# Designs tried in a protein design chat: VH-VL binders against Soluble guanylate cyclase 89Da (Gyc89Da). Part 2

Target 1, 197 residues: Soluble guanylate cyclase 89Da (Gyc89Da), of Drosophila melanogaster (Fruit fly) (q9veu6r1to197)
Amino acid sequence: MYGMLYESVQHYVQEEYGVDIWRKVCHIIDCKHNSFKTHQIYPDKLMPDIAEALSACTGESFDFCMNFFGRCFVRFFSNFGYDKMIRSTGRYFCDFLQSIDNIHLIMRFTYPKMKSPSMQLTNMDDNGAVILYRSSRTGMSKYLIGQMTEVAREFYGLEIKAYVIESQNDISGGTAGPIKLTDGPLTVIVKYRLDFD

## First folded at step 18 (VH-VL)

Design z1 (from y3 with heavy chain D54S)
Fold by OpenDDE, look of step 18:
Structure z1 (fold): chain C 197 residues (1-197), chain A 119 residues (1-119), chain B 107 residues (1-107)
Amino acid sequence: as target 1 above (197 residues)
Amino acid sequence: EVQLVESGGGLVQPGGSLRLSCAASGFTFSKYWMHWLRQVPGKGPVWVSRIYSSGKRTNYADSVRGRFTISRDNANNTLFLQMNSLRADDTALYFCARVYKGHWYFDYWGQGTPVTVSS
Amino acid sequence: EIVLTQSPVTLSVSPGERVTLSCRASQSVDSYLAWYQQKLGQGPRLLIYGASTRATDIPARFSGSGSETEFTLTISSLQSEDFAVYYCQQYDYWPYTFGQGTKLEIK
């Protein structure tokens, strides 16, 4: 994953929990990076490792931390001008949900090595929506919830409830490896329910 | 001067309920995470619960999760602890304490309010 | 959880004496250790944080030292108001834990 994601985590972990907590986290995971470079690629495992370390330091759950990180990203990316991109997707939150893949396509011009997930809005009703998430990465399900929740709140003034209703090949708690359920390439599939009430 | 004053303690039967209050003064209450700790005589304090400055996030010790509820009224500088389904092992002196964001030690404590759970 | 063991459990001392209290952690807590004083009928008062930093309005006679697993609280010259129970607390790893305390009593 690109350093931009980790910059956001560092920034808001320090803001919310203090620089000492961040130092502790870095120490726990043996992170030698003083700062993250926006366009540099870092190991994907670094994110859940940070979450686990943060959990150990604060008592918050791994899931909470990952969710928090997702929110951090959304709060942070406005510094890069992506807030306009989000707003351009449409007037309604569902428009954004339908445009996520397109957003990622556009972002690939700036971040050519980005491995973005596939997001598909499969159902929509008066009370919310169902989206299907596909990715080669594990452990990011709660991260996405944080992102979606924060986008809804910040850009559309909506308080949504997002939760996993089905999951395949994903890890739980960041401590377990991916579970291969098929003979094909490992693909994480997560189905979310989003309630807009 | 920073002050924390607990109240609401007393004698209650097992299964009963109590609501503790902590009145804060001398500082900007809404900027601080607040905690409840309890102490059995002759022992060290034990962490019970915390609430973030905004009041939107709370955490509980495993021993009290599902039974205790921490809340706060920032407008009135008051911290609360609703204790339900009380047990004998909940008997202790209960303290409120503050933590500033980025700190993880308790810089100010109240005098404590005693809770006794007994049949 | 990290267990903090304080020693001695009780210490009888006279005013003017130098006092040294020990706190041992079951695991390294780096310098994330605090010391508290608790007098009878009162809540704990923060004395030291970060193993060696005095809290606000704490007399200079109180000092903290140590790192990792061994920590010490020192009172250079005991005053009459210093008779109390002293607790150490680690805040390196959740859950944060306290020692069992050391009681300073008058000899």
Scores: ipSAE 0.609, ipTM 0.847, lowest interface PAE 0.8, mean pLDDT 92
Fold by ESMFold2, fold request of step 19:
Structure z1 (fold): chain C 197 residues (1-197), chain A 119 residues (1-119), chain B 107 residues (1-107)
Amino acid sequence: as target 1 above (197 residues)
Amino acid sequence: EVQLVESGGGLVQPGGSLRLSCAASGFTFSKYWMHWLRQVPGKGPVWVSRIYSSGKRTNYADSVRGRFTISRDNANNTLFLQMNSLRADDTALYFCARVYKGHWYFDYWGQGTPVTVSS
Amino acid sequence: EIVLTQSPVTLSVSPGERVTLSCRASQSVDSYLAWYQQKLGQGPRLLIYGASTRATDIPARFSGSGSETEFTLTISSLQSEDFAVYYCQQYDYWPYTFGQGTKLEIK
């Protein structure tokens, strides 16, 4: 993952839990980084490693920590102008949901090694939406729930409850990317329900 | 100047319910995380539950999860602990305590309210 | 879970004496250790955090030291109001735990 994701985690862990918690986390994972470089690629495993350490220091569950990290990224990306991109998709949260793949394509101009997921809105009504997620990464389902929840709250004033209703080839927090089962790389597929209330 | 005053303790039968309150004054209540801890005579305190400053995030010790509910009323500077399905091993002196955001030690505690669960 | 063992369990002393209380952790807690004083009928009062930093308005006669697994609280020139039970607490790893206490009694 690009350093910007880890920058967001460091920033909001320090803001929410304090600098001492971040020092403890770095000690546990034996991390020598004082700061992350926005455009540098870091190992994908670093994200769940940080979540595990934060869980051990705070008593929050691993899943909560991953959700929190997804929320951190959304809160952070205004530093990179992406808040304007979100607002430009339209007035309603469903406009954003339908535009996510286009947003990722635009970001690849700046971040050419970005491995972005596909996000397809498959169903929508007054009570909620269904999203089909496809990615080469495993263990990110709670992180994505955090991202969607925070976008809904910050940009649309909407409280949502999101949860997984179906998944294929996903491993919670375990290994980035699926275990190779066929000649080609496997795709992680997750179906999310978003309840608007 | 900082004050935390617990109330609502008493004697209840097993399976019963009790609601504890903690009245806060002398500080900006809505900016602090709040906790409940309990203490059996002759032992150190044991953590029970916490609630973040907004009231939207809560956490519980495994021994009380599903039976106790922590809540807060930031408009009236009050912390609550709803205790249901009480058991004899819930008998203790219950304290509310505060934590400054980003710190992880309890800088102010109330006087405690006793809870006894007995037939 | 990290177990904190305090010693002595009870200490009988006179005002004016220097006392040292010990807290041993079952594994390293770095310097993430706090000390509390609890008088009869009252809640705990924070004395020391970070192993050695006095909390606001705590008299200079209270001092803490140690790191990793071995910690001490020292009270120089004990005052009559210092008779109480003292607890250590680690806040390095969840769950955060307390020691069993050391009771300071008047001799």
Scores: ipSAE 0.467, ipTM 0.785, lowest interface PAE 2.7, mean pLDDT 86
Fold by OpenDDE, fold request of step 19:
Structure z1 (fold): chain C 197 residues (1-197), chain A 119 residues (1-119), chain B 107 residues (1-107)
Amino acid sequence: as target 1 above (197 residues)
Amino acid sequence: EVQLVESGGGLVQPGGSLRLSCAASGFTFSKYWMHWLRQVPGKGPVWVSRIYSSGKRTNYADSVRGRFTISRDNANNTLFLQMNSLRADDTALYFCARVYKGHWYFDYWGQGTPVTVSS
Amino acid sequence: EIVLTQSPVTLSVSPGERVTLSCRASQSVDSYLAWYQQKLGQGPRLLIYGASTRATDIPARFSGSGSETEFTLTISSLQSEDFAVYYCQQYDYWPYTFGQGTKLEIK
């Protein structure tokens, strides 16, 4: 994953929990990076490792930390001027959900090595929506929840509840690695229910 | 001068409920994490619950999870602890304490309010 | 969880004496250790944080030292108002834990 994601985590972990907590986290995972380069690629495993270490330091659950990281990204992203991009997707949160893949396509011009997931809005009703997430990357289910929740709140003034209703080839938490449930290529498939209001 | 004053303690039967309050003054209450700790006589303090500065996030010790609820009113500089389904082992002196983010020690404590759970 | 063991449990001393209290951690807590004073009928008062930094308005006679697993609180010259129970607390790993305390009593 690009350093931008890790920059966001570092920034808001320090803001919320302090610089010393971040230093402790880095020490625990033996991270020698004093700073992250925005356009540099870092190992994907670094994210859950940070979450695990943060959990140990703060008492928050792994899932909470991953969710928090997703929220961090959105907040960080918006401060970098990408808020216009999100707002341009439409007036309603569902418009954004339908446009996520397009957003990623646009971002690829700036981040050509980005491995973006596939996001598909499969159902929508008066009370919420169902989205299908597909990716080769594992362990990001709670991260995405944080992202979606934060986008809804920050850009659309909407408080949503998002939760996983189905999951294939993904880890439930931690760093245990992917569990392949099928004989096909390793593809993580996660179905989310989003309840509005 | 920073001050924390607990109240609401008392005698209650098992299964009963109490609501503790902590009145804060002398500092910007909304900028600090607030905690409840309890202490049995002759023992060290034990952490019970915490609430983030914003009030949007709370955590509980396993021993009180599902029974206790921490909340705060930043407008009135008050911290609360709703205690339900009280048990004998909840008997203790309850303290509210302040924590500043990035400094995860308890820099100020109240005088405590006693809670006694007995039949 | 990290267990903090304080010693001695009780210490009888006279005013003017030098006092040394010990706090041992079951595992390394680096320098993330605080010391508290608790007088009878009062809440704890922060004395030292970061193992060796005095809190605001704490007299110079109080000092903290140590790192990793061994920590010491020193009172250079005990005053009459210093008779109390002293606790150490680690905040390196969750959950944060306290020692069982050392009681300073008048000899």
Scores: ipSAE 0.837, ipTM 0.923, lowest interface PAE 0.6, mean pLDDT 93
Fold by ESMFold2, look of step 18:
Structure z1 (fold): chain C 197 residues (1-197), chain A 119 residues (1-119), chain B 107 residues (1-107)
Amino acid sequence: as target 1 above (197 residues)
Amino acid sequence: EVQLVESGGGLVQPGGSLRLSCAASGFTFSKYWMHWLRQVPGKGPVWVSRIYSSGKRTNYADSVRGRFTISRDNANNTLFLQMNSLRADDTALYFCARVYKGHWYFDYWGQGTPVTVSS
Amino acid sequence: EIVLTQSPVTLSVSPGERVTLSCRASQSVDSYLAWYQQKLGQGPRLLIYGASTRATDIPARFSGSGSETEFTLTISSLQSEDFAVYYCQQYDYWPYTFGQGTKLEIK
């Protein structure tokens, strides 16, 4: 993942829990980076590793930490121009949901090594929506729930409950590809239900 | 001057309920994380529960999860602990304590309120 | 969880003496250790945090040292108001834990 994701985590972990907590986390995971560079690629496993360490230092659950990190990235959007991009998708949260894949395509001109998931709005009704997620990464369900929840709140004034209703090849707590039996990794497929306020 | 005053302790039968209060003064209550700890005579304190500044996020020791509820009223500078399904091993002196955000050590404690759970 | 073992359990001393209290952690807690004083009928009072930093308004006779697994609280000239129970507390790993206490009593 690009350094911008980890910059957001570092910033909001320090803001919410203190600089000493961030120092402890880095000590636990043996992170040799004093800061993250926005355009540099870092290992995907670093995200859940930070979540495990933060959990150990604060007593918050791993799932809560991953959700929090998703929210951190959204709160950090203005540093990268994504806040303006999201606001331009339309008046309603469903406009954003329909635009996610296009947003990722546009971002690849700035971040050409970005490994973006496919996120497709498949159903919509008065009470919510269903998103079909496809990715090579496992263990991101709580992180993405955090992202979607925070976008809804910050940009649309909408409180949502987001949860997994169906998943294939996903592994809780990991960012490696799908579980291997004897063959290579499989695509992670997750169906999210978003219940609107 | 900073002051934390616990109240609401007492004698209660097993299975009963009790609500503890902690009145805070001398500091900006809404800017601090608040905790409950308890202490059996002759032993060190043991952490029970915490509530962050806004009151929206709470954490509990495994021994009390599902039975105790921490809450705060930032308008009235008061911390609460609702204790349900009390057991004999909940018998202790209960303290409220504050933590300056990001520090993780308890820089001020109340005097404690005793809770006794017995038949 | 991290166990803190304090020694001695009880120490009989006279005012004016130099007192040294020990706290041993079952694993490294870096310097994330605090010391508290608790007088009979009162709540704990923070003395030291970060192993060696005195809290606000704590007299200079209190000092802390140590790191990793071995920590010491020193009272350089014991005053009559210093007779109390002293606790160490680690805040490196959750759950944060306290030692069993060292009681300072008058000889």
Scores: ipSAE 0.527, ipTM 0.812, lowest interface PAE 2.3, mean pLDDT 87

Design z1 (from y3 with heavy chain D54S)
Fold by ESMFold2, fold request of step 19:
Structure z1 (fold): chain C 197 residues (1-197), chain A 119 residues (1-119), chain B 107 residues (1-107)
Amino acid sequence: as target 1 above (197 residues)
Amino acid sequence: EVQLVESGGGLVQPGGSLRLSCAASGFTFSKYWMHWLRQVPGKGPVWVSRIYSSGKRTNYADSVRGRFTISRDNANNTLFLQMNSLRADDTALYFCARVYKGHWYFDYWGQGTPVTVSS
Amino acid sequence: EIVLTQSPVTLSVSPGERVTLSCRASQSVDSYLAWYQQKLGQGPRLLIYGASTRATDIPARFSGSGSETEFTLTISSLQSEDFAVYYCQQYDYWPYTFGQGTKLEIK
């Protein structure tokens, strides 16, 4: 994952829980990095490792920490001016949901090594929506729920409840090991229900 | 000056309920995380529950999960602990305490309110 | 769960004496240790955090030292208002725990 994701985690962990908590987390995971570089790629396993360490220091669950990290990313990219891109998708949250794959395509001009998931709005009504998620990464369901919840709240003033309806090839707690081109990564498929307030 | 004043303790039978209150003054209540702790005479305090400054996130010690509910009213500067299905081993002096955001030690405590659970 | 063991359990001393209270952790807590004073009928009062940093408005006669597993609270010249029970608390790993206390009594 790009360093921007880990920068967001460091920033908002320090803001919410304090600098001492971040120092403890880095000690637990034996992190050699003093800071993260926005455009550099770091191991995917670092995210769940940070979540586990934060859980041990704060008493929050691993799942809560992963959700929190998803929210951190949304707050963080708003500071880089991506809020205008999000708002340009339309007036309503569902306009954003329809545009996620196009947004990822546009972002690849800046982040060419981005491994973006596919996010397809498959159903919508007055009470909510269904999203079909496809990715090579496992263990990201709570992170994504955090992201969608924060986008809805920050940009559309909408409180949503998001949960997994169905999943295939997903695991709790982390990402898979090295990508194997000859074997191909196993496709993770998750169906999310979003209930609108 | 900072003040935290607990109330609502008393004598109750096992299986009964009590609601504790903590009235806060002298600081911006909505900027602080709030905790409940309890203390058996002759022993150190033991953590019971916490609530984030917004009131939207709560955590509980395993011994009270499902029986106790922490809540706060930021408009009226009041912290609450609803205690249900009380047991004899819940007998203690109950304190509310505040934590400055980003810190993890309790910088101000109330005087405590006693809770006795006995037949 | 990290256990904190305080010694002595009770200490009888006279005003003006130098007092040293001990707190031992079952595993390293780095410097994430706090000290509290509790008088009868009152809640605890924060004295020291970070092992050695005095909290706001705490008299200079209170000082803390130590790291990892061994910590001390020193009162350099005991005042009559200092007779109380003293607790250490670790905040390195959840759940944060307290010692059993040291009671400081007038001789």
Scores: ipSAE 0.517, ipTM 0.805, lowest interface PAE 2.3, mean pLDDT 87
Fold by OpenDDE, fold request of step 19:
Structure z1 (fold): chain C 197 residues (1-197), chain A 119 residues (1-119), chain B 107 residues (1-107)
Amino acid sequence: as target 1 above (197 residues)
Amino acid sequence: EVQLVESGGGLVQPGGSLRLSCAASGFTFSKYWMHWLRQVPGKGPVWVSRIYSSGKRTNYADSVRGRFTISRDNANNTLFLQMNSLRADDTALYFCARVYKGHWYFDYWGQGTPVTVSS
Amino acid sequence: EIVLTQSPVTLSVSPGERVTLSCRASQSVDSYLAWYQQKLGQGPRLLIYGASTRATDIPARFSGSGSETEFTLTISSLQSEDFAVYYCQQYDYWPYTFGQGTKLEIK
């Protein structure tokens, strides 16, 4: 994953929990990075490792930490000047959901090595939506929930509840990487229900 | 001067309820995480619950989860602990304490309010 | 969980004496250790954090040292107001835990 993701985590972990907590986290995982380079690629495993360490330090669950990291990304991304990009997708949160893949395509110009997931809005009703998530990465289900929740709240003034209703090939224990059960990597498929009330 | 003053303790029967309060002064209450701890005489303090500065996130010790509810009123600089389904082993002196930015050392404590659960 | 063992359980001392209290952790807690003083009828008061950093308004006679698993609280010259129970607390790993305390009593 690009350093930008890890920058966001570092920034808001420090903001929320303090520099000492971040230092503890780094110590636990033997992280030698005092800073992350925005456009440098770092191991995917670093994300769940940070989450696990943060959990150990704060008592928050692993899932909470991953969710928090997703929110961190959105907040950080917005501060980078990408808020206009999100807002340009439409007036409603569902417009954004339908445009996520397009956003990733645009971002690939800046981040050529980005491995973006596929997001498909499969159902919409007055109370919410269903989205289908496909990715080569495992353990990011809660991260995505954090992202969606934060976007809904910050850009659309919407408090949503997002939860997994179906999952294939995703390991809750957070291995950020492709799982190979056969000769090739497995695709993670996660179906989410989003409630807008 | 930073002050924390607990109240609401007392004698209650098993299965009963109590609501503890902690009045804070001398600092910007809304900027700090607040905690409840309890202490049995002759023993060290034991962590019970915490609430984030915003009040949107709470955590509980396993022993009290589902029975206790921590909340805060930042406008009135007050911390609360609603204790339901009280048990004998909940008997202790209850303290509110302050921490900053998720730290887990407690820089200021109240005097404590006693809770006794007995038939 | 990390167990903190304080020693001695009770220490009888006289004013003016140098006092050394020990806190041992069952595993390394780096320097994430705090010391508290608790007088009868009062809540704990923070003395030291980060193993060796004196809290605000704490007299210079109090000092903390140590790292990893062995920690010490030292009172260079005991004052009459220092008779109390002293607790150590680790905040390196959840769940955060306290020692059982050392009681300083007058000899």
Scores: ipSAE 0.664, ipTM 0.862, lowest interface PAE 0.7, mean pLDDT 93

